# VH-VL binders against Chromophore lyase CpcT/CpeT (cpcT): the designs that were tried, part 7

Target 1, 201 residues: Chromophore lyase CpcT/CpeT (cpcT), of Paulinella chromatophora (Freshwater filose amoeba) (b1x536)
Amino acid sequence: MSASLSQLVHQLSARFNNQQQAFDNPPLYAHIVVNCRPLVHLLPGSLLIEQSYAMDPLKPYRIRVLRAQTRDEKLIIFSYSLSDEQKYWGSVYEPERMLKIEEKDLQAIEGCNYIVRKKNSNFIGEVEPGCRCLVDRKGVTTYIVSKFELTNKGEMRTLDRGHNPVTHEQLWGSLGGVFEFNRTTDFSKEIPYDWIEEWKK

## First folded at step 19 (VH-VL)

Design j4 (from b1 with light chain T53R)
Fold by ESMFold2, fold request of step 21:
Structure j4 (fold): chain C 201 residues (1-201), chain A 120 residues (1-120), chain B 106 residues (1-106)
Amino acid sequence: as target 1 above (201 residues)
Amino acid sequence: QVQLVQSGSELKKPGASVKVSCKASGYTFTSYDMNWVRQAPGQGLEWMGWINPRTGDTTYAQGFTGRFVFSLDTSVSTAYLQISSLKAEDTAVYYCARGFYGGYYEFDYWGQGTLVTVSS
Amino acid sequence: DIQLTQSPSFLSASVGDRVTITCRASQGIDYYLAWYQQKPGKAPKLLIYYASRLQSGVPSRFSGSGSGTEFTLTISSLQPEDFATYYCQQYNNHPTFGGGTKVEIK
């Protein structure tokens, strides 16, 4: 499964945006940029991800560290928050600042990992079961249902929904609102060769 | 509100063709793949395959690679199932159902079904 | 192909009863299992997906559990409108459906 893990990390290591979708549908879709970039000094598969509105790329609405690994013959993307997140906003544009992130700064986010499958040369993922990936949105605590597809052509589609943890009622997320991203900047050449060799073992 | 509205029942003779339509509304048609599912009278559900509206690519389940053809008209947000050289064994209700990626995710919305009856 | 075996194929129960339907897979499918309700003359309706996640708009008396090869659908307090046939479906690979469980109210 080392080849699929390497492919997953390569395909994730990029900047994505939904500019075409936002341009074609301005009332319906915000223009979002997703940067996902290797943290080369951390454990293999570690990526800094920043999600922002395109107009304000240095103020992400979400910053996380991801770690793609194989566990029990499955591809899993582990999710981590950063202590003092605002300190690191915009680091994805500044490799020198990315190097300051250390393992001790990472906190595992229970219930927010993605289970990933490879189908037809594409990766599809979904947040783990258990309804435990909690986020506060507009004053209400919800659990997240999240799906993605990532193609070998650099296309990424995402679907996110928030649900009441008690009633399971969907409280936010567009009914048909799949975000459709294209890869615009390739960070995969930054992946350390040592990670690739480690995955072959 | 997501809706999949299918064309009405069809009564056909063996050897004829039928084209079932599935018109989508309430979401961006190209954001989900369209699956087709067959249910013979008194029987369970059988997945037939899917079509990707972003690329036009089709995948057919085993046993559906010949006389069954999926197609799209994105200008009217409509998917089609065409069955040629109809046989009595094709008598069934045919459903369209959307999925996030092919048949590898749950089918959250279904059309109401189209009964195709093939009788001499 | 992954075969799904539902049990029982038929059951009858009283309003208010707790009902459990089992779905067994011929091989491991992790959590990639959905449950559908189908009433006569109607399309299937998604109830549960990802083994245990309740579809929006489905009454909370429905719940799902299981992983791997063994899965259950539970109706905690059967209502008159729950008369229907229930199908499990796996989506780990090419989708397959169970044979169905017809639930009749005594």
Scores: ipSAE 0.702, ipTM 0.892, lowest interface PAE 1.8, mean pLDDT 91
Fold by OpenDDE, fold request of step 21:
Structure j4 (fold): chain C 201 residues (1-201), chain A 120 residues (1-120), chain B 106 residues (1-106)
Amino acid sequence: as target 1 above (201 residues)
Amino acid sequence: QVQLVQSGSELKKPGASVKVSCKASGYTFTSYDMNWVRQAPGQGLEWMGWINPRTGDTTYAQGFTGRFVFSLDTSVSTAYLQISSLKAEDTAVYYCARGFYGGYYEFDYWGQGTLVTVSS
Amino acid sequence: DIQLTQSPSFLSASVGDRVTITCRASQGIDYYLAWYQQKPGKAPKLLIYYASRLQSGVPSRFSGSGSGTEFTLTISSLQPEDFATYYCQQYNNHPTFGGGTKVEIK
């Protein structure tokens, strides 16, 4: 499991782009850039993830800290929000700014962790069971259903949807379906040696 | 708005071949994988395997190798199931079903099914 | 393969009844369990996924619970349109289905 954890973090540590998908079908897919970069000064498995529209990469519409760990023989990506998160917008492009993030700035998001499985050499995951991962958008509260596939070829597929907490009706999500990202930049070399050693234990 | 529309019922003799189609609409065809499920008359559901519309990669369940072939025509958002050397035991309703990643997620949308009857 | 055993195989009930169907897995499947409804001559319809999440458009009288090896589908108040066959499905490994539970009119 330690090897899988290491592999997961390595594969997550990258910049992803769905440029081709957006180009091929602009009405259905926005052009999105996802940055997932190691927070080298924090606990092992910590990654800053920023999701932005390609036209404005320094203003993410979503910023979180992810922490991949093993728990009860399962791979889990814990999700954290950042206090005063706007302070860190675009910091994935300026690693020195990422160093300003401290453990105390991380707030666990209840129900928003990802349970990850390894199937056919790919990692697949989904937000943990229940309807507890709540998000408020424009005054409307929904719970998030989120799935992802991380292939061993450097591709990432994501499906995010928001559902009414009471009726469970889907309220938002891509019409076309899954976002398909390609790895454009590798940040895995930034993974601290200390993390790797820790995972080998 | 998502729809999977399958071809009509088939009546075949043993030894013949059949090709069932499943046309997808209401979503990007290549965004999801396509599963095939068999249901013999009066019996339960049996997963046959899946095909990746992005790569064309196929995975067949045990018992569905050899005579069963999944294929695609992405230009018309259609998945196909071909069964060769048909046997009486192949008599069943065949369903296509959408899944996020192969058979490792729920099947959220299904075709209406295609009855294939194999009789001498 | 993972075997799923549903109980009961047949269930007679009346409109308004609370109905519970059980699905037992031969090994742990965590929460990777779905429930489907199938009416005669129709394709299965997804009701519940990931053990407890209600599929969009499905009435709230349907609910799923359980984890590991024991799962339940509950219909809080059976409606006329709910008489059908219900299947559980695991997708922790290559998917397999339960034998089905036919809910009939009493």
Scores: ipSAE 0.926, ipTM 0.960, lowest interface PAE 0.5, mean pLDDT 96
Fold by ESMFold2, fold request of step 21:
Structure j4 (fold): chain C 201 residues (1-201), chain A 120 residues (1-120), chain B 106 residues (1-106)
Amino acid sequence: as target 1 above (201 residues)
Amino acid sequence: QVQLVQSGSELKKPGASVKVSCKASGYTFTSYDMNWVRQAPGQGLEWMGWINPRTGDTTYAQGFTGRFVFSLDTSVSTAYLQISSLKAEDTAVYYCARGFYGGYYEFDYWGQGTLVTVSS
Amino acid sequence: DIQLTQSPSFLSASVGDRVTITCRASQGIDYYLAWYQQKPGKAPKLLIYYASRLQSGVPSRFSGSGSGTEFTLTISSLQPEDFATYYCQQYNNHPTFGGGTKVEIK
């Protein structure tokens, strides 16, 4: 669609790992792998994302479909859950299993989209305003504050926190706990040429 | 708890220099960018720029591209503002404030401020 | 670059009053606006960011609204400890601050 949208999808299409941070700080940072890979048969900008502990990569603690688009001249990453998530765990490592995910399996997650800005060749994003991205944890409902930076050098920083919807007190996520990832595998070559053509229209 | 602790007040004559420190604790120093904000006596807040502790890159606001220098020492989790060739107009409180990426996010924690007074 | 105009510049109100402060941007800044409270001799304290998101630990009597070019900070029931100067700040681009609103309690 736009040059910035294509760049965003290319830079997101990767495996990321915080190994240096985790090994340098084992009590403070879990060793996380983030896989984000094109769903080439779905609408342009669709990515399967799996987030897992490095020790157990086939059992992600979060699996989602993202869809990066330009809307009203802004970059938006739309977030979707999958029907029967466990069925698709580990699919990010098996492209033939990824092809079995269909549009009808995607369910929009209200209030959890990311608004993305491009600054100085980097992308920065934040969950949309409204405190509406709700998650239940340990019997308590929280709204998520989530920020990211994605550099043109393959670095990704993320900050995720949960807040009480009434008091706005932070209930989970460390106060300074920014996860710092580096790109370890490139999936951008899997991006369909058809997506690039569609974005030019 | 996140804290930004700045060095004490300074009384200087015109032409001297000063170096203000901002020591961070309670978070990973390199995880946030450090911004500097000036407040002249009885006046509002004026953003001066930031330094990225991950890369050492600096950005200076218009009007702060000359005598003002940002630096850092990651081994002691400290950011510095140096002002050279001090002028009476530099009399102000100088704050450090952290942001997730430069000045493109809110400043959630601030230092207590350092008063620099420049008088003959 | 982006100018922020706050109004009023100062106000005096009684404990319990509803107070509204406005901030107008010279161009669209989407939701990238924060509000700070500053008491004499103290550093600014973040109250609201992303136009309407309440910072952790800030009393719920504070709220923010708006988008684009016009934003408001509301204190639903003014308390004696709310005597302060309030600043808006945009961060859509290189940050700029409004001129401030000094709140005096009668």
Scores: ipSAE 0.765, ipTM 0.904, lowest interface PAE 1.3, mean pLDDT 91
Fold by ESMFold2, fold request of step 21:
Structure j4 (fold): chain C 201 residues (1-201), chain A 120 residues (1-120), chain B 106 residues (1-106)
Amino acid sequence: as target 1 above (201 residues)
Amino acid sequence: QVQLVQSGSELKKPGASVKVSCKASGYTFTSYDMNWVRQAPGQGLEWMGWINPRTGDTTYAQGFTGRFVFSLDTSVSTAYLQISSLKAEDTAVYYCARGFYGGYYEFDYWGQGTLVTVSS
Amino acid sequence: DIQLTQSPSFLSASVGDRVTITCRASQGIDYYLAWYQQKPGKAPKLLIYYASRLQSGVPSRFSGSGSGTEFTLTISSLQPEDFATYYCQQYNNHPTFGGGTKVEIK
């Protein structure tokens, strides 16, 4: 299991974009950049993730901390929000600002963890069951249904949808459905060897 | 709107071949994998396998590794099931169904089915 | 392969009845179970996936529960359009389907 957890964190530690998809399919797909980078000073498996429009990379529409771990023989990515999120916007481009993020700044997000399976050489994930990952968009509360596939070749596909918590009606989702990202920068060499040693215990 | 439209019913003799088509519309064809499911008359559902339109890789269920071939033509957003050396036991409705990754996710949209009848 | 056993194979019920269908897996499949409805001459239609998540557009009288090896599909108040065959399907590994449960009019 330590080998699969290490592989997952290595493959997540990257910058991705969907430039080919966005350029081939205007106006169906926004041009998105996803940065996912190790927080080397925090608990093993901690990653800063910033999701932004490519035209405005320093103002992410979503910033979170992820923590990949093994629980009960399962791979789980735990999700955390940051207190005072805007203070940390763009930190993924500025390592000295990333170092200022502390454990006390993290708040677990109830019901938003991802359950991950390794199939063949790919990782596939889905937000945990229970319809409890709530987000407010335009004054409407929805629960998120979210899936991903991450390949060993730096390909990432994601599907995100928001649903009414009472009626289960889909209220939002990506315009064309599945976003298709490719890795453009590899951050996996920043992963501390201490994390790998800890996972072997 | 997502649609999977299959080719019409087929009547074949034993030993012949058939090719069933499944044309997708309303989504990006390469974004989902295509699964095939068989249902013999009056029987339940049997998963046959899937094809990945991004890589061309195929996976066949046990018992479907010989005479059954999945293929695709991405230029027309179409998946195909070819069955060779048809036997009477191949008489069934054949469905295409899409999944996010192979058969490791739910099948949210299905084709209407194609009846293949194999009779001497 | 993971075997799924549905119970009952047949169920006779009246409009308004509460119907429960059980699916038992031969080994643990966590939450990777879906339920489909199939009417005569039609393709299967997804009702429930991830054990309990209702597919968009499916009436709220349908619900799913369970994890591991034991799962249920519940129809809280049977309607005329619900007379059909119901299949469970696991997708923890190579997909397999249950044998089906035919819900008939009493």
Scores: ipSAE 0.771, ipTM 0.907, lowest interface PAE 1.3, mean pLDDT 92

Design j4 (from b1 with light chain T53R)
Fold by OpenDDE, fold request of step 21:
Structure j4 (fold): chain C 201 residues (1-201), chain A 120 residues (1-120), chain B 106 residues (1-106)
Amino acid sequence: as target 1 above (201 residues)
Amino acid sequence: QVQLVQSGSELKKPGASVKVSCKASGYTFTSYDMNWVRQAPGQGLEWMGWINPRTGDTTYAQGFTGRFVFSLDTSVSTAYLQISSLKAEDTAVYYCARGFYGGYYEFDYWGQGTLVTVSS
Amino acid sequence: DIQLTQSPSFLSASVGDRVTITCRASQGIDYYLAWYQQKPGKAPKLLIYYASRLQSGVPSRFSGSGSGTEFTLTISSLQPEDFATYYCQQYNNHPTFGGGTKVEIK
């Protein structure tokens, strides 16, 4: 399990881009950049994740801290929001700014953790059971249904949907299907050695 | 808007081959994996395996290796199931079903099914 | 392979009744369980996934619960269009289906 955790964090530690998909089908897919970079000064498995439109990479439409851990023999990616998050926008491009993030700035987002499985050498995950991962989108509260696949070849696939908490009707999400990202930059070398040692225990 | 439309019923002799098609629309065909499910007359559902439209990689369930072949024509957003050396036991309705990743997620959309009858 | 046992195999009920179907797994499957509805001559239709999430477009009278090895599908108030066969499916491992539960009119 610790080996899988280490592998998961290594594979997540990267910059991803769906440029090819967006180019092939602009009407259905926005050009998105996902940065997932280790927060080396925080607890093991901590990653800063920024999702941005490629045309405006310094203004993420989503910024979170993810923390991959093992709990009860399961791989879980815990999700945290950042207090006053705007001051950290684009910090994935300036590692020294990332150092300003402290544990006290992290707020757990209830119901928004990912449960991860390893199947056929790939990692697949989904937001934890239930309809508790709530988000306000355009003044409407929805719960998030989110799936991902992280291949051993460096590809990432994601599917995000928003559903009505009462009727469960889908209110938002991509029309074409799944976002397909390719790894463009590797941040895994930034993973602290002490994290790796901790995972070997 | 998502639709999976399968080819029509087939009547075959033992030893013959059949190729069932499943045409997808209303979404990006390569974004999801395609599963195949068999249902013998009056029986339950059996997962046969899945194919990855992005890579062409296939996974076959136990009991569905050898004579069963999944294939694709991505240019027309179509998945195919070919069964060779047909046996009477192969008589069943065959379904294609969409899944996020192989058979490790729910099947949210299904084809209408294709009846394959194998009889002497 | 993971085996799923549904109970009962047959169920007679009336419109307005509360109906409960059980699905038991031979081993733990966490929450990776789906429920489908199938009518004669038609393909299965997804009702519930991830044990308890209602598929978009499915009436709220359907609900799913459970985890590990014990799961239930509940129809709070049976409607005329609900008479059908229901299947549970696990996808923690290679997918397997329950034997089905046929809900018939009393």
Scores: ipSAE 0.924, ipTM 0.959, lowest interface PAE 0.5, mean pLDDT 96
Fold by OpenDDE, look of step 19:
Structure j4 (fold): chain C 201 residues (1-201), chain A 120 residues (1-120), chain B 106 residues (1-106)
Amino acid sequence: as target 1 above (201 residues)
Amino acid sequence: QVQLVQSGSELKKPGASVKVSCKASGYTFTSYDMNWVRQAPGQGLEWMGWINPRTGDTTYAQGFTGRFVFSLDTSVSTAYLQISSLKAEDTAVYYCARGFYGGYYEFDYWGQGTLVTVSS
Amino acid sequence: DIQLTQSPSFLSASVGDRVTITCRASQGIDYYLAWYQQKPGKAPKLLIYYASRLQSGVPSRFSGSGSGTEFTLTISSLQPEDFATYYCQQYNNHPTFGGGTKVEIK
């Protein structure tokens, strides 16, 4: 499990881009860049994740801190929001700014953790059961249904949808289906040795 | 919008082969895995395996190796199930079903099924 | 393989009744369980996934609960169109289905 955790964090630690998908089918897929970069000064498994449109990478439409850990023999990616998150927008491109993030700035988001499984050398995960991962979109509260696949080839696939908390009807989500990202930059070398040692225990 | 349309019923003799098609529409074919499920007359559902339209990788359930072959034609968003050396026990309805990841997620969309009857 | 045992195999009920179907797994499958409805001559239809999430378009009278090894599908008020066979399916490992529960008119 520790080896899997290490592998998960290594594979997550990257910049991903769905450029090919977006170019092939612009009406269905926006061009998105996802940055997952280790927060080396925080607890092991901590990653800053920024999702942005490629045309404006310094203004993410979503920013969170993820922390991959093992709990009860399961791989879990805990999700945290950042206090005053705008001050950290685009910080994935400025490591020095990332260092300004402190543990006290992290707020756990209830119901928004990912449960991760390792299958066929790939990692697959989805938001934990229930309808608790809430987000307001266009003035309507929805719960997030999110799945991802992280392949051993460096590819990432995601499927994000918003559902009505009462009727469970899907209210938003990708029209074409799964977003397909390719790994464009490797941040795994930034993973602190201390983290790796901790995971070997 | 999402649809899986399968080929029509088949009547075959023992020892023959059959190839069932499943044409997908309404979504990006290569973004989802395709599963095959068998249902013998009056019986329950049996997962046969999956194929990844993006990579072509296949996984077959126990009991469905050898004579059962999954294939693809991505140019027409179609998955195929071929059964060779047909036996009477292969008589069943065969379904294709979409999944996010082969074998490890629910099947949210299904084909209408293809009845394959094997009789002398 | 993980075996799923549904109970009961057959259930007679009337319109308006509360119906409960149970699915038990031979080992822990966390929340990776789905429920399907199948009518004669038709393909299965996804009702519930991830143990308790209602598939879009499915009436709210359907609900799922459970975790680990025991799961339940509930129809709060049975409607005429609900008479069908219901299957549970796990996808913690390679998918397997329960034996099915046929809900018939009393």
Scores: ipSAE 0.835, ipTM 0.936, lowest interface PAE 0.7, mean pLDDT 95

